# Designs tried in a protein design chat: VH-VL binders against b0r6t4. Part 7

Target 1, 212 residues: b0r6t4
Amino acid sequence: MARFGVDEAGKGPVLGSMFAAAVAGDPAAVPDGVADSKRLSADRRAELDDRVRASMRVGVAEVPVDRIDDPETDMNTLTVAAQADALGRVVADGMAGYVDAGDVNEQRFGRRVANRVAADVAVTAEHGADDEYDLVAAASIVAKVARDAHVDALAAAFDADIGSGYPSDSTTREFLAAYVREHGELPECARASWQTSRDALGAAEQSALDEF
Short names: E, the ipSAE of ESMFold2; O, the ipSAE of OpenDDE; V2, 0.75 times the mean of E and O plus 0.25 times the DockQ between their complexes.

## First folded at step 1 (VH-VL)

Design o5 (framework fv_oberotatug; at its last look DockQ between E and O 0.05; V2 from the best seeds 0.00; counts 0 for: pae O 11.6 > 2, placed apart)
Fold by OpenDDE, look of step 2:
Order: sequence, then structure tokens, then C-alpha cells
Structure o5 (fold): chain C 212 residues (1-212), chain A 122 residues (1-122), chain B 107 residues (1-107)
Amino acid sequence: as target 1 above (212 residues)
Amino acid sequence: EVQLVESGGGLVKPGGSLRLSCAASGFTFSNAWMSWVRQAPGKGLEWVGRIKSKTDGGTTDYAAPVQGRFTISRDDSKNTLYLQMNSLKTEDTAVYYCTTDYGDYEWYFDLWGQGTLVTVSS
Amino acid sequence: DVQMTQSPSSLSASVGDRVTITCRASQSISSYLSWYQQRPGKAPNLLIYAASSLQSGVPSRFSGSGSGTDFTLTISTLQPEDFATYYCQQSYSTPLTFGQGTKVEIK
């Protein structure tokens, strides 16, 4: 029975898009070394991504910043949609597989993903699925590599070090602060709905008041 | 027992050449990404370069200071890593370590050789 | 290239002390940070990988924390065998780079 794994990357960052990836094929054919991306360097992850793409069916979906900031949606809904979109690209009727649960309720998440896929597939959602299922681990790698490439492209576009794009990244915070100070607004790639973005804007406003 | 053993170090004049070897045992060498790291006397650690596994393309990467002068290669049939050093400079003087990870985490140097000393001097 | 800066370059401590060493990356390296211990005349030993994961066989008094650009190695209770030089290393991208080292000396 053909199986699949699905995961996402870039859910938490304040900068850039979120990505979901689906990998379908024989679990036994997953390239050696596929594991949690936290255990791999960016370069190693990129190599594994190439191997996965060479041996498996791979689908990738992007959720752009404007969708993330859309008040008519939420991150859980977008995560479900992104996973379903990626999955829809690689599955057919009768397939079954695992997805990394992007919600606190695994069963609900799996059901939501399955309902958005046109094909009749069996979806099982689990937290930490990327640590347990090779196809999900592969999907995690693909998603993270796509995210990394996206961040690199952003950095190149700004000709600046923007960091990882995560709120906890001081480089990212410094970039945002500097950008807002210079331009008076957030960069286009910044998720405006994020507290980190609001903090950057607030800090700039306060600074302006202090100078008054 | 898992181990790396470097050899080939010695005294060489500036402009000279030297080839280091690293014999690996106790793990699947052919799957490992191998690196060279050097340490000048009384100084810190400096990454020299790496070679990927054949499965991952077998390509090499080098630090800027050694780019074009040093070549890393491997013989998987012999479980041996090599560092060919040409056009040696005095600043290349260091203990050279071969290193890799043989566990589940491929980018952390959890295995080191004892090192071999290379001295470049007139 | 990613530059790694450790602080301090050296420190003096006594057995039983809590020791903290910091490492800062010039750009975000996520959690791709390792800590090594090197005793005089010996090869380095891996202590921490992935910023906070303890290497097998390493005493629990060692711990790592941080993500992005700022990282910390902590020795909760310094032991006699812990007097050594410590290095951080990023494995996020090539060229792989090390911090300049922190020498922990006997007070």
C-alpha cells in the first residue's frame, strides 16, 4: 500500500512564508539519514532533500505572508490547507499515511486535512510524527529546505542579514527594528499580525516620541 | 571500537607538500561525511574542509585559507580519509585532526582522531 | 561566513562553582550549535549538540541553551576534570566555524 508523510515548516517565524511538504512512496525507500532536521545541518538537509526528490513523489505548498495576516483565517486553518494542498499533489485514492499534527487535537487535524484532499485517503495525524515515520521525516526535510531557500531569497532581496525569521532570533529582531526605523513601516515579508512586528513598530514609535 | 587514527604529519618547508591519512574503524565509513580540523599551536580550532559520502555526491568543501591548495579525498575500500596539502605556508602549521560523526547526528563531531602535527618552517 | 564569538576568552573558577560560557553567532544558526571540551594535549570531545542535546556519556552537570544567535554552555557544579578549553561550533552552513575558545582555569 502506497503511503505518504506530510509536515510543515515556518509556522512560527515573523518573516516570510510557511511551507508544507508531502512525500509519497515506499517507506523502505526513504533515503538513509532522513531524520529530524534539528539533527542535520542546513547543507546536509539540502542534500537529503535532493535525494528525497529523486526517489519519492514530492509536493510542496506555500502560504504567503498576506494569507497569514488575513484576519479571515488563522494559522491552524492555514496549516491544514497547506498540508492538504501539498498532499493533494502526490496522492491517489486508497493511499494512507501520516501527517505531523499542527493542532492540539490530532484526530481533528487529521480529519481536516483528509477532508480537504480530493482523493480518498486515510490520514493519521500525530504530534512528533517526523520522529517516528520516515516519510514524515522526509516531508519535514523538504519543507524546511524550501523554507530555508525562501529566507535566503529574502535576505538577498534586502541585501541584509535577516536571520532565521523567528521571533527568538536576535538578528531577525534587529533587522525588523532597523527596517522600521529607516522606512517607518514593516517590510513586506514581515507578518504584521505577529507580536514581534508590533513590538518593532511600537519601539520605533516610542523612539520618535522620545526625540520629540 | 570506533576510532580515527591520523598519520603523515611532519616537518616541511614553505612551498612544500604533504599528504595526511586518517584510518577509520568501528563504523560504516562509506556513509560518513568526513572533516579535517586543525589547531595551530596555542590557538583555537579551525575547520579545514570536508568530503561528503559517495551517496551524497562525494563533493568537497574547503575553508578559504586552504582553497586551491588542499585536497580532501577518500578511499572507502580502505576506510581511509586523505588530506593532500600543497603550497604549504608557515601559517598552515598545526595539529590536524580528522573528525566525523558516526552516530545518529551527522553534523556534530563526536569522533576525533588523536591528531598529527604538521610543521611548516624554513 | 558565520563568525562565532565566545565570552569570556578565559575565566578562573573553583571546584563546585557554576560556570557559564556564551557563544554568539554573527547570524542566525537556528540550533545548529555544538560545544566541545578540550583538555591539554588531547583532542576535543563533543559535549552538547543541537544547542541543548547532551552527548551520550557526558555528565549531566553540562547543559546547553539558546537558539538563533545566542547560546550558553553551563557547568552547574565544576569538577576537577572540567578545567579545560571549551569551543562552540556552528554546523548550520559552510564554512563550518568555531568560536575562539574559553579557557576555564583553576582559581
Scores: ipSAE 0.000, ipTM 0.512, lowest interface PAE 11.6, mean pLDDT 91
Fold by ESMFold2, look of step 2:
Structure o5 (fold): chain C 212 residues (1-212), chain A 122 residues (1-122), chain B 107 residues (1-107)
Amino acid sequence: as target 1 above (212 residues)
Amino acid sequence: EVQLVESGGGLVKPGGSLRLSCAASGFTFSNAWMSWVRQAPGKGLEWVGRIKSKTDGGTTDYAAPVQGRFTISRDDSKNTLYLQMNSLKTEDTAVYYCTTDYGDYEWYFDLWGQGTLVTVSS
Amino acid sequence: DVQMTQSPSSLSASVGDRVTITCRASQSISSYLSWYQQRPGKAPNLLIYAASSLQSGVPSRFSGSGSGTDFTLTISTLQPEDFATYYCQQSYSTPLTFGQGTKVEIK
């Protein structure tokens, strides 16, 4: 019986895009080992991603910084849109599946995702769905690998160690501080609407005033 | 079974040293970021510090009260997290917990040990 | 450093009551907020992560909401096993910090 699972990665970082992924197919075809996705090494995640893509249908949607920073949006709405976009690439009428709920109201989240998918699908949203359903765990891996590749590409583009892109990563905060100090503005990959970005700008402005 | 087990707590005089251990089982320890959290008797929770996985750079961060006195390390071959506590003060008296964050940079503590008591007194 | 302030510090409630606990951050922490339950004599356990996501195995009577600086934990229908101390924790930046705790007691 063909099913689907959906998840996202990169909702909270100060650097770079959020990704949603959908995985569709026979649940019995899901590679072994996906259930441990949160504790896998990057190399193991990449290996499982290759296996998932080889045995399942996969859709990925990216939400770039420009869209995240748009004041007319919010992360819950963007998560719904991203999950629906990823899901729409892989589903057919009559399919049913699980999505990891990105909102406290599971039923509302699931309805919003279903309403944005053109195919007639039955969406069940649950908190912690990636812990319960192998297809959602597989989607989690695909989303995380897409996010990891994105972060690597950003590091290469800036010729710098940018860390994980999360606010509590000191490497990420050092990158932001150094970039703002050198250029007087945030790097394009930074989510300007995050407090971490505002703090980096504020610190640089105070340092400039102290020099005069 | 997925678990964390702390050991090495005990009574120590101010100025002394103590090393805590946290044995991990049932998950890939080398991928995990690990933290120590403490709780003074009758008080709330206080984060002590963190160590990243070696893949993510293996770096550490500490809360200000312990900076320079405590050292977090890990031995991935033994699935063990360590907390070396030097120059102990009476204010360091607490139950010490080791914790994980499950490997995707969300930094929440989803697995906790049972804790080990450290008492610093004359 | 991000300071986390919980309210109330304690409360008394009966089985079946709706209980609301709030947590305020001294600066925006986006949705990097977790809630923990600690029963007497036990280690804490995670209830909610990312402000509103329930940890696996946590009963649906628990819910979290909020973003930025103001966050809420709600227990919709208090059960006997829910009498415990609850802590919020920000994971936005180091040092990671907890609220001072809210003790929920039997009335």
Scores: ipSAE 0.000, ipTM 0.584, lowest interface PAE 11.6, mean pLDDT 87
Fold by ESMFold2-Fast, scan of step 1:
Structure o5 (fold): chain C 212 residues (1-212), chain A 122 residues (1-122), chain B 107 residues (1-107)
Amino acid sequence: as target 1 above (212 residues)
Amino acid sequence: EVQLVESGGGLVKPGGSLRLSCAASGFTFSNAWMSWVRQAPGKGLEWVGRIKSKTDGGTTDYAAPVQGRFTISRDDSKNTLYLQMNSLKTEDTAVYYCTTDYGDYEWYFDLWGQGTLVTVSS
Amino acid sequence: DVQMTQSPSSLSASVGDRVTITCRASQSISSYLSWYQQRPGKAPNLLIYAASSLQSGVPSRFSGSGSGTDFTLTISTLQPEDFATYYCQQSYSTPLTFGQGTKVEIK
């Protein structure tokens, strides 16, 4: 029987950390409503996160911006590492479970995750695993709640509305543009390697050049 | 059960106005970011704009061709999305689809309405 | 704006064929890419999101791959209901943009 699920949140934002989460326990103990995690508000996710943590083992791993921007690594490798770190916090030898595949090759991804976990575990990676397996859906909620809390903390630290942190969010774009205009550099929470960050710096540099 | 139903399309003269409605049912509309996507006869898909959920600020974004002419709004108490179209041009002739943005900020369109035809002609 | 270009614009195929459609972004969009199918006279339906994740209820003969600028949609064994137009769409940057479409026609 499958005893764990793993997923991540925040691979694509220009602002902030990425998080992976692992949930281990009896699949029958997963709270009702978890299967709708992609349609839930932040408040509803927080409520479900509380219920998951009350009845199951939960592990969370954070990938900070400086690791994401490290030119010596790549997003697939970081995702494997984060999922393995989260999973390692909750598993015991002999457990089997599902993880949401973070790259195109499901089998390779699953093998890489399993190989980074000290415990002897059987990992099956599938695309869209959070749509199929309640434990992965639970892990998805936990990862998203961790990301939500992180974004809220960043907004408080910068005393600004930073939006979701995602590139297509106009509020996030406005925050980046305003920050670069005011300070002449990216905020520490921005992923400098992202095209959105490069665009913000380029626009500010051009504006400064035009001032003469 | 889960569906989106557009209405309000029709024939209108250049420079005229129309308001489209999209009635949502079977899901939690208030949590969804909503978009309008259009398709001119025999042509491809074109994103028109979107509106965030109230919890995410309820702000709107528009494609350049409609910026300043179209306004997206929502009434969560009625599970209804609106597109107010002003200063209509012949190139606005299209089937207009209402769709949801799923994926918690990763924005893919999981649910589509049947579409409503807007014809701008003199 | 991120421009999405599909190749080919149309193709002819027979039931049972393997069909491959490509999509190229004018700049890196990470994995923020979705694939849609539109049958004649119908609204589009989602097939693939996040470049490679299969939407619930979509047959496993559909698969997606790629990251950055180059993406592929594959139909391993074409069925009669698969004769349709396919669109890629990026959600990395606003405005959201679609490819021009690839029409899969019966040979």
Scores: ipSAE 0.297, ipTM 0.723, lowest interface PAE 4.6, mean pLDDT 89
ESMFold2 (binder alone), look of step 2: mean pLDDT 91; pTM 0.936

Design o6 (framework fv_oberotatug)
Fold by ESMFold2-Fast, scan of step 1:
Structure o6 (fold): chain C 212 residues (1-212), chain A 123 residues (1-123), chain B 107 residues (1-107)
Amino acid sequence: as target 1 above (212 residues)
Amino acid sequence: EVQLVESGGGLVKPGGSLRLSCAASGFTFSNAWMSWVRQAPGKGLEWVGRIKSKTDGGTTDYAAPVQGRFTISRDDSKNTLYLQMNSLKTEDTAVYYCTTVYYGSGSYSFDYWGQGTLVTVSS
Amino acid sequence: DVQMTQSPSSLSASVGDRVTITCRASQSISSYLSWYQQRPGKAPNLLIYAASSLQSGVPSRFSGSGSGTDFTLTISTLQPEDFATYYCQQSYSTPLTFGQGTKVEIK
């Protein structure tokens, strides 16, 4: 028997892409420890990602910064599209499964995802689905590992400690402020539409004006 | 199987109006983003505008040459897309294609196209 | 507006040839690029999306590459049905824009 689970990671960071992941297979084959993923180290999550990929079908979709910043879209629409893209890589007609709802209206969110997938699938969307369904928890781990690898690649590309990419991370805020101060513009990895990015630009502009 | 069929093209005088229709089948129309793309005889492709699904806000976007003159709308109960063209100019002469829009994580692309309908604006 | 420029505007080739078409964006568009084929008298059809992803049903002799501003469409072994006009298209920002087209003609 095969079912699927879908989730995403990286909706809230000011730096970098968001990712969606879909995992399809027998729920009984999900590795032990997946349900505790939120309390595990990054290394343990990477280990679980490897085991999920060894036993199940996995699809990943990336939403780049420029797509997130496009004023013609919104985060809910991008989440629907990313989840559908990831799911489309792993499903066949007649499959059913669960997705983590990105909209207050669970039923509407599930319909939107299902309708973007070419295969005829039955999607049930629920808030906190990663807490209830092992396949969604597995998808959450895959998406988080993809996001972690992306952040590591950005840190290497900028030759700097960029932190987690989240606005709550002081290392991320310090990187953003220092970059804007030195270059007069946001780094390419920054989501310009985020308040944190606008604040960094405003602070650097004010500091430059105050020097005169 | 996805099918898009345009209709309503024809000959119209400068300053006139014309409404194009696109009948869609083979997919859930109400969830699809739709677009119009045109091609003047012997020339390249030019994007006209797009409309989002109702669940994604139903908003429209237009290329500068048609902004204020053309209006895109949809009737989900009839699986039909429309292009209302007002204040037509000779440079609007083109084959008009109805397309579906794939708004995936890495791309917006026109994944399915109709056969096109010819609009000729001439005195 | 993002301007898309294709090179060459036309080329002549023989069946069996490797054909390369390039597309340059006036600013970085990441990987938001699609390639279309239009055979004479027909509507365009999608070949490649997201710069390098092959559309379902499209022969594997077609491939796309590139990111940022420079993109390439390659046809590894030209077939008779490939004599057509090819267009690149950016979807990075509105208005969506196409290249001027590259006509692949029989030599």
Scores: ipSAE 0.006, ipTM 0.493, lowest interface PAE 11.5, mean pLDDT 87

Design o7 (framework fv_oberotatug)
Fold by ESMFold2-Fast, scan of step 1:
Structure o7 (fold): chain C 212 residues (1-212), chain A 121 residues (1-121), chain B 107 residues (1-107)
Amino acid sequence: as target 1 above (212 residues)
Amino acid sequence: EVQLVESGGGLVKPGGSLRLSCAASGFTFSNAWMSWVRQAPGKGLEWVGRIKSKTDGGTTDYAAPVQGRFTISRDDSKNTLYLQMNSLKTEDTAVYYCTTLGYSYGPFDYWGQGTLVTVSS
Amino acid sequence: DVQMTQSPSSLSASVGDRVTITCRASQSISSYLSWYQQRPGKAPNLLIYAASSLQSGVPSRFSGSGSGTDFTLTISTLQPEDFATYYCQQSYSTPLTFGQGTKVEIK
């Protein structure tokens, strides 16, 4: 009767790590109030994360910036690896469950995740699985809470407001631009392969040339 | 039951060549990342290189001491991993282990028994 | 390249002892660290992955802890079959690198 759900958070940010989470247990034990994490506040996600961890098995995997920037890999491969890593921490032989598909080909994505897990499990990958399956929604919350804590830790380490870490966040862009202006290089938390990072470096170089 | 069986080791002269094989069974070889790890007599473990699954790009990476001399390849139809060793040096003398590499860049989950390569004049 | 340094290089212990081995990375590797056991004349076997996750079939007397640069392997109650060499290994970045090993010998 035990099943699992898997999802990830942080594929699109220019700052910081990506996280995947797996939640395993009885689907009936998923706490009330679990909803698509896209609609929840950070505080509400943290409360639900605590409740999920109290009643179910939880595994988390982190993909650090320098692995994301590794030219020998790609985001689809990293997502498969992170989901498999998280799932492997909580899974038992004979379990079946759902994962949020990170690739256009759902069947291929599910096979890749299952084949990276030592336990004998049945993985069904679906786009928008967090909207359909409570265990995947729970995993989404856990992954986003892990990402939120990571961003908070980065803000503390850099003693700055870094925003959400997403390129669309003006606070994130302002932090990146200010850091490059002051130090002449990207902060260690920035994904150098992102266009936003390249733009920040280019803008700083142009400003230096204009001063002459 | 996962099994990895290395073969092809032996005595070769400096400057010579040797090809190692690793026969895999008990798991879906075509989806696995594979590596070679070596251990010189009485010394520690040293990573030689890895090869990704074809679905993950099929690319190879090597440790600096073997780059340009060693080539890792795979034949998924035969569930076999290969290590082609060229321009062998005495410092290449070691037991060579075939290993699986877990979820992307993860642990070496399974190991073969190893095959001894001795490079001596 | 990420350098892995183990301490001590060797130690002598008796059955029933608590044994602690440390591993330090030259840069942060998050939790991408594994521990291996190698008995004389045998291939290594995986004990712990992701710094603290026990491999299936490995006795609970083995535990791992740490993150970033400092990691520890603990054997709570040493058994006769535990006299072996132990290696840490980072999987954070290529080239993949091992510590130099810690030999646990009988007193």
Scores: ipSAE 0.006, ipTM 0.504, lowest interface PAE 11.0, mean pLDDT 87

Design o8 (framework fv_oberotatug)
Fold by ESMFold2-Fast, scan of step 1:
Structure o8 (fold): chain C 212 residues (1-212), chain A 125 residues (1-125), chain B 107 residues (1-107)
Amino acid sequence: as target 1 above (212 residues)
Amino acid sequence: EVQLVESGGGLVKPGGSLRLSCAASGFTFSNAWMSWVRQAPGKGLEWVGRIKSKTDGGTTDYAAPVQGRFTISRDDSKNTLYLQMNSLKTEDTAVYYCTTGYYRDSSGYKYFDYWGQGTLVTVSS
Amino acid sequence: DVQMTQSPSSLSASVGDRVTITCRASQSISSYLSWYQQRPGKAPNLLIYAASSLQSGVPSRFSGSGSGTDFTLTISTLQPEDFATYYCQQSYSTPLTFGQGTKVEIK
């Protein structure tokens, strides 16, 4: 019997895309080690991602920066859409499973995800579902690996150490400050609606004034 | 540009109730974690509690002295944060600040980047 | 709960002085420490987060250092507007806790 798990990674970064992943299959076939995603290194996550993909059906959806910055939507709606898109790639009518809730109201979140999937599926949404359900833990790993690869690709494209992309990472803030100082604008990978992006623009303006 | 304006403070008797509001503007309120911090007259800062954004679970956390008596809530449609204070004690006398914490990640750097001007709550007979 | 202790509780200084304030955590908090400034009659302002990261718009004379249990805030060349109370705060675990404050007064 096949079930599914869904989760996302990258809601909080100032740099880059958010990813959602869905994993479908027999819960008993989930690889060993998946349940401890919080203590895994990036290398170990990548290894487990390979094993999950070898034994399960996997779908991934990307939410690019321009969608995240769209004032006509919100992060909750984008998370629902991404989870539904990822899930739609791996499910068939009649399947049931669990998703990590991105809304205070678990039932509402689950209904919204199910309603955006073409297949007729039963979605149960819970906070911290990746701690409770192996398929959601597997989806969490897949989403994190997709995010890790995206950050690596951005670092290569910008020929710079961009850190994790999170606002609290000093390397990420240093990258933003240096880019804005050199170019007078945010890099394409920056979420312009984030306070960290606005701070970087403000700091560069002040530095330019102080130079003369 | 970012503005946080507290209201609802005043004089209340021990055992009474009071509801504080914080009107937010200049940022996407629905994405922000919001906190209440208080300061008794002539004393230091004391964290009261916080509420996460809906996308981060919308859960609340409280400091022990207020647990069970205070409730933090938010209305994202009105860009407003609330603090419902019940069973007030003289020790609750303080200026109450609302503050925003926007950043969330696994590295755990949580800080208060914007503060309101505060509203005074006096609990006395 | 993580207890935060600042040293000194108060100090007297002159404009142009180098001022150092220390903060100690009762357990390791890694780098999850912020510094705030509160001028008389005003709300606090964030100066430093993640132990050493300068908040945008804060003058470069402010710097933070440390990790684990011992942290330092330094003001390299004290200005008139720097006479204020300074607070450290840990964000490693709930409840979030502040130090008792350090008052920097005119000598």
Scores: ipSAE 0.000, ipTM 0.417, lowest interface PAE 15.6, mean pLDDT 86

Design o9 (framework fv_oberotatug)
Fold by ESMFold2-Fast, scan of step 1:
Structure o9 (fold): chain C 212 residues (1-212), chain A 121 residues (1-121), chain B 107 residues (1-107)
Amino acid sequence: as target 1 above (212 residues)
Amino acid sequence: EVQLVESGGGLVKPGGSLRLSCAASGFTFSNAWMSWVRQAPGKGLEWVGRIKSKTDGGTTDYAAPVQGRFTISRDDSKNTLYLQMNSLKTEDTAVYYCTTDWGYSYGMDVWGQGTLVTVSS
Amino acid sequence: DVQMTQSPSSLSASVGDRVTITCRASQSISRYLSWYQQRPGKAPNLLIYAASSLQSGVPSRFSGSGSGTDFTLTISTLQPEDFATYYCQQSYRTPYTFGQGTKVEIK
């Protein structure tokens, strides 16, 4: 019987969009190697993404930076909406499946996702669902591949090495600091509400004051 | 089979009140976000407001022209959406539609037939 | 508020024609855009959601494209039942806002 898995990638970066992905089909049809995905290179993830798309139904949803920075919403609500959007593209009435929980309260998160999908579906949300369920692991790969492609496109657009986009990545911090120093503002790809972005702006303002 | 049926429209004087109802059938109403959209005679569509499902907090949002005067509510036990309209103005004259709203990217896929509200002295 | 502007306000076409309607948002709305069809005296019908996804039951001659600020609805081969008014609508931010409408009339 067909089931589904849903996950997201890119909640924590200071740069770029977040993506959610849903994969639906027979769990037995999930390609070999999906469970090992945490140790894979970007190239190997792309190969698995191709295999998943060949054997399963796949939906992807993007949450752009402007939406992430919107003070009228929050990351939990955006994650629910993105997962529901991705799931709605692949699912039919009566289907059941697993989603990676984006909120502390697993049960509430699952209900919120199900309630945003037009089809009547049974959603079970669990933390670390990608470690337990092959369909969620497949969705995790799809979301990560979408995020990887997005970061590559940003690097090309800015003609710079932007790193992974995560605050912990020194290349990402160096890109952000250099951009703010040169332009006096955050790049459009930066999440302005992130502390890393505020820190970069503050450092540039202090430097300008000191040079005065 | 999936249906929305509005009722409660009619003629009302400026400053008056009117309550619209929208009866839902053929789907799990309690899971749906619901919106009200209006259309003045010969004019385009204007969003009035929405209400989220109870699981998503049951919160409401309104367009500026109706904020403070209109209230959206729902009774999931009766599969019914309501629009309470107070302090009505001639500019509120329109056909009012209720719609399903599955959130963000899905659009408003099911619409009622509409109910006419005329605000005139 | 996000302002939605449609072009043209009206157009005349014949059965069999390719019809293109455009919609512009005052700020980026990603792909949170829907297209609706309204025939005289009837309620609107959803045609396209998420900028390019065809609603179930809608004929394949309808297609949507675009992202960010610029969007297009295309009717590849106009049929008699397609003479109607078409609206774009954003759901990226509340309040949801509609374009002013494009009336497709018989030539």
Scores: ipSAE 0.000, ipTM 0.462, lowest interface PAE 15.6, mean pLDDT 88

